VHH binders against Metal-independent phosphoserine phosphatase (IPSP). Designs and how they scored, part 32

Target 1, 238 residues: Metal-independent phosphoserine phosphatase (IPSP), of Arabidopsis thaliana (Mouse-ear cress) (f4ki56)
Amino acid sequence: MGHEWIDAEREFKWSEDVKVESEVTEIVLVRHGETTWNAAGRIQGQIESDLNEVGLKQAVAIAERLGKEERPVAVYSSDLKRAKDTALMIAKTCFCPEVIEVPDLKERHVGSLQGLYWKEGAEKEPEAYSAFFSSQNDLEIPGGGESFDQLADRSMDALEQIAKKHKGERVIVVTHGGVLRAIYLRITQASSAGKLLNASVNVVHLRDQKWIIDSWSDVSHLSSVGFLQRGFDGDAKP
Key: E = the ipSAE of ESMFold2; O = the ipSAE of OpenDDE; V2 = 0.75 times the mean of E and O plus 0.25 times the DockQ between their complexes.

## First folded at step 17 (VHH; framework vhh_lunsekimig_d3)

Design z2 (from z1 with S56T; at its last read DockQ between E and O 0.81; V2 from the best seeds 0.82)
Fold by OpenDDE, fold request of step 18:
Structure z2 (fold): chain B 238 residues (1-238), chain A 126 residues (1-126)
Amino acid sequence: as target 1 above (238 residues)
Amino acid sequence: EVQLVESGGGVVQPGGSLRLSCAASGFTFSDYAMYWYRQAAGIERELIASIYRGGTTNYVDSVKGRFTISRDNSENTMYLQMNSLRAEDTGLYYCAKERWRVYDSSGKTVEKFDYWGQGTLVTVSS
């Protein structure tokens, strides 16, 4: 009566610790191309202004650059025309069938400063001008403008909503200097975001619920087109 | 399933007040900015108030100083306190957690609004 010892070789399937490589969400933040008002030093805020000839060329340059990179799954844009036009060029080149408009990505409403030239802002609208450059983040700009906190909150909320929809994916977001500045400052907690140039490419990553700036204010694609050197700098008075 | 249920509408005289509520479920309420929209008869739906995760708020000019948007994350509820109501405030009021628009390759615009109720009717009349 041979006791067949069924050697149950428990195949310890070593569960390969599938190192769930934390999925990185990549958001390519793009400032729209140069507008007529940018070139003139006129404060746009949420007022519509068209891309000028340089801006159109910049948009093409951005599109060409991004078209050579990993294909994004979506292109987002603020609801302002200068951003949308930039986004449409990018979408076409990147074979994205649609552009998704996100109103919370629009430029900062700057109240009574809108329509003025930067050089005349302090004189014509001193209170609004002071508010814009104020360190008080909850101070609204007179004339219906937004505080920095309002801008930053809506910008970050939009960014996070986009990231949530595209976990582990690459997306393009076309927006504005104020929004980019706000995002940068919220992410880094730095005192300054530096100069934000038209048509700049800015890359941020979300990993494990943490935002990281991968690259910022990159204009390497504009070597043949050119760009305004002053850029957008909300941290320093002109 | 995501649900947004508006309530609190009714008939009120000019100068009166109403408080609308939006009960949210099916998602992490605190993780989203929330919005109030309204639609008057024969007029396109319009955004009137926004409240963001950080607590900041935005209003359209027509309601500034009269309406106050707020939220209670513990109750998954957003509110709209409406004071000094006017006839032009009459309409269906909707709450939403997203308000994106899509442009397709043909140039057609498709609006996406994430509200999941019938809205609540506000009628301001003498």
Scores: ipSAE 0.879, ipTM 0.937, lowest interface PAE 0.5, mean pLDDT 91
Fold by ESMFold2, last read:
Structure z2 (fold): chain B 238 residues (1-238), chain A 126 residues (1-126)
Amino acid sequence: as target 1 above (238 residues)
Amino acid sequence: EVQLVESGGGVVQPGGSLRLSCAASGFTFSDYAMYWYRQAAGIERELIASIYRGGTTNYVDSVKGRFTISRDNSENTMYLQMNSLRAEDTGLYYCAKERWRVYDSSGKTVEKFDYWGQGTLVTVSS
């Protein structure tokens, strides 16, 4: 209880109350676990499909990994059930009793392609298939589908809105392959985002109004459960 | 602090047009996506149109091609141009800057924010 001890503790506690403007916001982006339609090679878009048994095990594996890391202050998800169910598993293990549903993190509407098997897209819906893979970023996919710009704008706005609420904090966000691809391409200005694997961990940081990719496509937690190797690959054209 | 004030509603005949406005204050308007909702009698508010920081827009199928959302960041105002109005468009129209909800394992969801304005009434009849 000496004077040195008390003064040091009080100074240290005061220093912890000081907010530093150069704080880093960390957002851990997760692609939902495998669904029945992922396994079948069917295009979901905004059509609901449930996590299959592998997907549920993947959700457990992700939750266990993130539960061993620094506790996030919040868990977010898209409004599609496959993302919500994955996020609930994570939230339980990370002691976040509620999940925040963010509709703008919903997977891309891919128009007339939704429900088709990928292998039949080019023959059955050639115009929609061509639009999906087009380099024309403002081209909407026939059948009520979204252009890349529509997807990317809503994805980045959602990400920035989440970051604004959590300056200097760590949060988990569960979303979809198309959304992750759009975020990656907007942050990096790269030509390709690579494969977006089910239950992958993809970490971005916001510091001084600049987004930085910290790590991407990490599936190290899935060694025993496994994952679909093809993933989501919006860059794969015929 | 946050204020959203809708205006421009009224009574119109089917096939008519109206332009709604949403005056915003209490936040940096240009930093946010903005949304229009409508609420018919006895029904939960439903999203009808969105406009994002990058300028892209989205619409629900029932209004696509008839309604146009736009914004003027210099005036902190969002608009909804409503053409070819139908009786089904009757309702109270709201603007919003956030669409988030909260849920838990029970499956119950509730809205997370509460910055709704008074709305502006659109009645399509004759």
Scores: ipSAE 0.772, ipTM 0.895, lowest interface PAE 0.9, mean pLDDT 87
ESMFold2, look of step 17: ipSAE 0.737; ipTM 0.884
ESMFold2 (binder alone), look of step 17: mean pLDDT 77; pTM 0.743
OpenDDE, look of step 17: ipSAE 0.862; ipTM 0.932
ESMFold2, fold request of step 18: ipSAE 0.762, 0.747, 0.759; ipTM 0.888, 0.879, 0.893
ESMFold2 (binder alone), fold request of step 18: mean pLDDT 77, 76, 77; pTM 0.738, 0.736, 0.735
OpenDDE, fold request of step 18: ipSAE 0.872, 0.874; ipTM 0.934, 0.933
ESMFold2, last read: ipSAE 0.754, 0.768; ipTM 0.884, 0.892
ESMFold2 (binder alone), last read: mean pLDDT 77, 76, 77; pTM 0.741, 0.738, 0.742
OpenDDE, last read: ipSAE 0.606, 0.876, 0.869; ipTM 0.860, 0.933, 0.931

Design z3 (from z1 with T28D; at its last look DockQ between E and O 0.74; V2 from the best seeds 0.00; counts 0 for: unsure alone 64.9 < 65)
Fold by OpenDDE, look of step 17:
Structure z3 (fold): chain B 238 residues (1-238), chain A 126 residues (1-126)
Amino acid sequence: as target 1 above (238 residues)
Amino acid sequence: EVQLVESGGGVVQPGGSLRLSCAASGFDFSDYAMYWYRQAAGIERELIASIYRGGSTNYVDSVKGRFTISRDNSENTMYLQMNSLRAEDTGLYYCAKERWRVYDSSGKTVEKFDYWGQGTLVTVSS
């Protein structure tokens, strides 16, 4: 009685290519609240300047807005105090126990322009002023400043690393006007990023290795607090 | 596991040159910005040079014009060419792929994301 081993070739029906819908990573980019120097029209760069009363209120407004939205999995910030203070307020409201400091999200070092008023920059530091507004992206600002390429490269690297760590998730990143400008220009390849306002909310998406600007320079949450109308504009001479 | 191995340190006279190397393994080297740090005796570790994926480099003022950071992605190696060395350049030199810090709600540092090697000692002395 020959036991016919029925070789049940289980046809492993390779289940249909469930097109795993490409997960969208959302990064909410926030410019820090208004500082004393912003209000005064003084060039900060990487010099520390505290949030003023308006800036603190703006930070609260940002936090309240974001607290009503989808909960982020993490909050990132540059290592500058004005960004960190903004980030800490956001983190608290969004129930994030920690803020992750990323030094490469720091504002552009603007060399000898740092500490000057914009209105006097051209007169007191004409070379640095010219370099800052130069179309030459690899030109470093005199006095230890960064070129646009340096700023853009480090900013994008930081952004990419954050995105990689949080694929398909929502994260908040608190940073600065120069960084936001650099990111915008690298993503869009546009000639200008427009005005970047303090406490603005900027949303970018990463899908299939492509960055998309979802919203930019949104200050709708500041209706009761107010904001400086001039914003940050690194594309044109003030 | 991420591994970073620094080499090339030694004793050199002021005005001399050294070339440091950092051999990286355990991660996709080309996908990361890389950094050189140094630590002098009794002084906090400081960032001295950065190289980004796009090719841009940054330096602290004290080493600008003297030090050059570079990388060879095919060899998973980062370099630091140090020229015109000074006594104040003496210290342990470290390479890193991350330099993030975690703060709690009070603003206190609770964690550091630093990937360091064992370091290589650079001594500049007459």
Scores: ipSAE 0.866, ipTM 0.935, lowest interface PAE 0.5, mean pLDDT 91
Fold by ESMFold2, look of step 17:
Structure z3 (fold): chain B 238 residues (1-238), chain A 126 residues (1-126)
Amino acid sequence: as target 1 above (238 residues)
Amino acid sequence: EVQLVESGGGVVQPGGSLRLSCAASGFDFSDYAMYWYRQAAGIERELIASIYRGGSTNYVDSVKGRFTISRDNSENTMYLQMNSLRAEDTGLYYCAKERWRVYDSSGKTVEKFDYWGQGTLVTVSS
């Protein structure tokens, strides 16, 4: 019992040391807080719209939650103001002095739909509306809009590059509903990402070159502030 | 060390064509999105084309249909085929492998993780 048992014990302890968290990259993906156009049901895409009063409170709630969790080593955002403002709130609370702006995390350009209310999209821009909801992944949306593949390629490239810089670390990334949907679908190969709620927290891990969804669409920090129930739902049939 | 070397610039007449090259070294070229920028005198560098690992490309409206970005991963080289050149295409053309900046609450922004070549000059004149 002595020698064999001792050897097994030593090998077990060696393997436990190798499995420490340093091998896992954690990326906390955040959809920016509510904007005035979100509340109005108006299609933003790459058009700027400011965080509204609810959105600002949501950014505070996200920042307070993340400030109680393990401190991230960096905060990233898209280059759109609504994401940058949300990210600045998080960075302040998490004691990150700078935010890294990543243009490829910008929301999908949705072409001639940008600026319309969702309720009028099918009537006023039927071709663009159909393209947005199409299952054809290489179909560009009329009016200079991006195909799903264009969006997903740049979204995944950005995510992979962030992960490469932060092996074994935790970072925050503030982005948009379309980008979150693209990331989810590329990681899971599912047919739907569900609703992507404003100010939601969505956690992914990179472990041994494989992406794992740890949690998705978490709004538990918003119980007092609230959130729009409709969220972003790029899979909805018009 | 990361090196990006642009070439192929020159003087051409309106309506002419030019092919730019970006020779890359010091990193795993196939693992990165790559970008072409241009800079006219007195203005900021403008992104004009991008190519991603998944094969997707994107162009600004002013060059779409006239310029084609491509890459040869076996040669660690990116290209920009420029057709139907116009006077407004005059400028210094740069390749880049990242497009990240940093900012803080002061509003100051600086380039971060951006790698640029020295540029190649394109002059479109009669």
Scores: ipSAE 0.700, ipTM 0.860, lowest interface PAE 1.0, mean pLDDT 87
ESMFold2 (binder alone), look of step 17: mean pLDDT 77; pTM 0.744

Design z4 (from x6 with T28D; at its last read DockQ between E and O 0.71; V2 from the best seeds 0.80)
Fold by OpenDDE, fold request of step 18:
Structure z4 (fold): chain B 238 residues (1-238), chain A 126 residues (1-126)
Amino acid sequence: as target 1 above (238 residues)
Amino acid sequence: EVQLVESGGGVVQPGGSLRLSCAASGFDFSDYAMYWYRQAAGIERELIASIYRGGTTNYVDSVKGRFTISRDNSENTMYLQMNSLRAEDTGLYYCAKERWRVYDSTGKTVEKFDYWGQGTLVTVSS
């Protein structure tokens, strides 16, 4: 009576721990090149201004830098000309056939401050000037301007929408100092975003529904072109 | 499938009020900013109000103080309360969840609006 040892070869199905490598979405946030108004210390807000000669060179430098990096799947821009012109240069160099315009990425509407020089803002429009630098985030700037909360919400919503469309991908977003500041502060919950320079490259990552700043205010590509040291600093009175 | 259905339009006298609704389906409504557009006869479509995920709102100057955009995420519905209506408010009103424009290498501009409905007509006439 031969006891047939049924060798139950337990097929240890090695559950390949499919390390679902959490797909990282990379958003390269770019501040537009220097404008005539930037050079003059004039407050732009949502008023149109053109890149100056330095700004054009900066845009080329950004494009050259990004062209040597991983190819983005898309280039986004605010609907303001200074950002669009920067974005078009980047898109060309990165072989992106289109630039996608996102109105919610435009610069902060700063109400009655628009068109003034920073040096004269406090005198000519004291209420608007005070509102701009206010710690009250829900305070709208007089003259049809946006509160920080309004700016931050639309900026983050735009960023989130872009990220959702490009999960696990790399994209370029050309925008403005106020938007970048808002995004930084919302992501980090810091008290300050520091100085944001024209043509700066800022990299953020989305992983597992969490935003992380990878690099900020990088202007290493501008060594031969130069940049305004003043930058944009909405956290301190000039 | 994404759907946006506008309702609440009608004929009203100047100074009157209307409340528009936008019923959303086919996407996570709470994850998106929403927008109201309108188009008057012979005029380009214009953004008139925005509401973001955080609850902040923006308005075009022409409707500021008269119109109020709001949302109920539990009902997947966005609203536009319109008070003190004027003749110039007459038009077809649309809701949207995206409002991006694409520029191609040739300079051609293609506007992409996510309108899934036919809009709702608002007529302000004495």
Scores: ipSAE 0.878, ipTM 0.936, lowest interface PAE 0.5, mean pLDDT 91
Fold by ESMFold2, fold request of step 18:
Structure z4 (fold): chain B 238 residues (1-238), chain A 126 residues (1-126)
Amino acid sequence: as target 1 above (238 residues)
Amino acid sequence: EVQLVESGGGVVQPGGSLRLSCAASGFDFSDYAMYWYRQAAGIERELIASIYRGGTTNYVDSVKGRFTISRDNSENTMYLQMNSLRAEDTGLYYCAKERWRVYDSTGKTVEKFDYWGQGTLVTVSS
């Protein structure tokens, strides 16, 4: 019933144009399960770190949840192992024998910060640390790192290409905290995406070339397994 | 049919410049991120530069500052301006519109992208 009210509200909002029935593409965005470096508070970026025991259980939990929902027609992931392993578990449970690897969904390269503990970043790499938390969206992070705009452009281009192949369909996409933050901020133009939790479910819709956040940061499937409360938070620190 | 035609390669001395072109057809060029790859003898193709719909670009470290990727959506053409060429830049250069691969539980990964052109050869003489 709530879905009908949303449709009615949208019709009223567009009173200047005739409403046209259109397809909705549903993309279920998932942050990979917890890794060893997540648990340690260590900055991964594009450095590989394996799912830990909790992360593997989280992958099972999200796969079980998604396996009970409407069957997706495809499963996508970044090319980093933590995302690929999470996606493979989902694909198995959802009867998708293959996963599509999308390199542009790779986590943000964070330059000289990669490999450091978050708590030591400001001291050991002050210029890179400042760049990561800067409001200047075109500022590249020292050490070969990406600006926010570089991350967001490749993330949105990847999302648009996936949606183009799946008009009116449902797909699963496993990616990373930085990518999810960039997608959220580009769709909503908000100042904050909040915490991006391991193995969270984040649902977006595309209709008539407009992206809509349907739900965000859902961890209801993790009540037994648990999750790191701090999550990924790319917004300014206190 | 998707077609990508690379041109502009040739023989050049170290320190020289070349401008490569990628003529695209069979798809809506402006809707896609575009990529340059190169393949030196005996190794697999490697990504060297990307250009996205929003206008941002990315480069691998070995070419950053020397190569510039650009596009002209009205001509369905992407370019790679290559300056300060070095011997290690020798190879076949390819353009691409997708970088997707497929994998399964065995862990083997195969390219999903099937629209490679012939490439254009760049030889940096010694």
Scores: ipSAE 0.785, ipTM 0.901, lowest interface PAE 0.7, mean pLDDT 88
ESMFold2, look of step 17: ipSAE 0.752; ipTM 0.874
ESMFold2 (binder alone), look of step 17: mean pLDDT 77; pTM 0.739
OpenDDE, look of step 17: ipSAE 0.862; ipTM 0.932
ESMFold2, fold request of step 18: ipSAE 0.737, 0.731; ipTM 0.875, 0.877
ESMFold2 (binder alone), fold request of step 18: mean pLDDT 77, 77, 77; pTM 0.740, 0.740, 0.738
OpenDDE, fold request of step 18: ipSAE 0.872, 0.878; ipTM 0.935, 0.936
ESMFold2, last read: ipSAE 0.783, 0.705, 0.704; ipTM 0.898, 0.847, 0.854
ESMFold2 (binder alone), last read: mean pLDDT 77, 77, 77; pTM 0.737, 0.738, 0.735
OpenDDE, last read: ipSAE 0.582, 0.406, 0.871; ipTM 0.850, 0.771, 0.932

Design z5 (from u5 with D61E; at its last fold request DockQ between E and O 0.68; V2 from the best seeds 0.77)
Fold by OpenDDE, fold request of step 18:
Structure z5 (fold): chain B 238 residues (1-238), chain A 126 residues (1-126)
Amino acid sequence: as target 1 above (238 residues)
Amino acid sequence: EVQLVESGGGVVQPGGSLRLSCAASGFTFSDYAMYWYRQAAGIERELIASIYRGGSTNYVESVKGRFTISRDNSENTMYLQMNSLRAEDTGLYYCAKERWRVYDSTGKTVEKFDYWGQGTLVTVSS
């Protein structure tokens, strides 16, 4: 009576360690093209201004650059015209059927400084001017302006909401210098974001709930078009 | 399912006060900025107050100094304290967790408001 030892070869199915490759969300942050006010050194804030000829060319250059890269799943923009117009050009070239406006991506409301020239701000609106450059992040700019904290909070919330909707995807976000500065500073906790140029391309990644700056203030696509070198530098007094 | 339920509306005399509430469910309330909108008769809906995750708040000029937006994340509730009410404050008040607008390639705009209630009516009348 031969005891057939049924060698139950337990096929240890080595559970392939599904390396859950942490999905990277890529957000391409774009500052809008040059406006007439940018060229003039006029403080825009949330006042509407149009792209000038250079700005339009810059927008095209951005679109062409991004059109050669991985196709984004969506294009977002602030609801300000200068950003929207830039975004529309990008969307068209990238074959995105829609542009999604996000009001929280608006430029910083800078109170009574809006409409002034940077050169005259200190003289005409000294309190507002001082507030704008203040290290006190919770100080609101007189005339209905936002504090840095207000700007940063809404900017980051918008960014995070977008990222949450597009986990593991690539999206374009067209916004403004103040917003970009705020985002940079919140992500890096650096003392300065450097100069933010019109039509700059800035790439941030979200991986494992951590934001990383991949590239910042890239204007390589503007070599043929040109750009204002002063850029936006909220950390330095003009 | 995401739900937002507004309450606290009513009839009040000019100069009076009301406190609105927005009860949120179906999502992680603390992870989102929240907003109050209002719509007067014959007028487009307008944003009047925002509260962000970091605690910052924003107001439209017409309500600054009179209205206060706040939130209790432990209760998944947002509030709007309304003081010194005026006739022009009359309208339906809505809460939202998103306020994005979509534009198609044809230029057609589709507004999307993420609220899930009927709103709460505020009537300021003498």
Scores: ipSAE 0.874, ipTM 0.935, lowest interface PAE 0.5, mean pLDDT 91
Fold by ESMFold2, look of step 17:
Structure z5 (fold): chain B 238 residues (1-238), chain A 126 residues (1-126)
Amino acid sequence: as target 1 above (238 residues)
Amino acid sequence: EVQLVESGGGVVQPGGSLRLSCAASGFTFSDYAMYWYRQAAGIERELIASIYRGGSTNYVESVKGRFTISRDNSENTMYLQMNSLRAEDTGLYYCAKERWRVYDSTGKTVEKFDYWGQGTLVTVSS
């Protein structure tokens, strides 16, 4: 007899608890592993560069860490090979047979800076270099590059669409330093997202239509593999 | 059921203008980024313009400054204003609301979250 509900308050309490639990979506954002151009200090943007030996080991380390955590229901990536390769390692270990490619998660197009070494950017392309570090959010980078607003709008739209498909679930999303910075700044309205290290794990939650940063820039899984100290594709601070 | 219906194509001379429309139904239009693609003979469909919820737009270099993407969320309609048309703009134009694909370790990729209408033909002749 103790198995039946006596009144509506008890049933409502159970229903309320279930509703609250089902409203939290967890998105684990990962910056791809180290590439040959990362190691060289060379600006990639949307130019392809392969994971190097360290980057491949970093992808294994991420996959092993995430494989010990709650199993994700899906793995997403940008359409750039360095992100796709990192995501495929994660998907294999987490028993996701396929990865969903999301082109709007690709790195910022940085115009005439693409292909240059960071140390030579100010001299060889001063206007593009200045635009990249500018606080003017609608300023496009010369040479076909994107403004911060263009990057952030497409990054947040992609994040929102992924969350819409996964209410109450956990998914992995592999992307890039610029995209992660844009997401962080749009969610928090902070002045800096800190360093976005290769193979870092960055966790966000969506609850009641509000984004919350759960953790950011976590590289605890990289102790044996290592990582570049300077962070994402270029300096984080203008 | 998601439906995207393109219209406004036709035959124009180089330097001419056309305005394409994409009528959308079966989803909350204002919740989605929207995209224009074109397909020239012998070429795979290519993205040419994007418009996002935040108001930002992106264009490929070959159309930047000549084409303008816009949307009217109250009418569930996206537009592409095409000015200074060139012969190489000839093709079938499609709108889309998703661009997602799926891949695995074998290297095979397939469309998963993408939808195409029948397209609208633009012919630019000299």
Scores: ipSAE 0.755, ipTM 0.886, lowest interface PAE 0.8, mean pLDDT 87
ESMFold2 (binder alone), look of step 17: mean pLDDT 77; pTM 0.742
OpenDDE, look of step 17: ipSAE 0.845; ipTM 0.923
ESMFold2, fold request of step 18: ipSAE 0.736, 0.674, 0.676; ipTM 0.881, 0.860, 0.861
ESMFold2 (binder alone), fold request of step 18: mean pLDDT 77, 77, 77; pTM 0.739, 0.743, 0.743
OpenDDE, fold request of step 18: ipSAE 0.861, 0.868; ipTM 0.927, 0.929

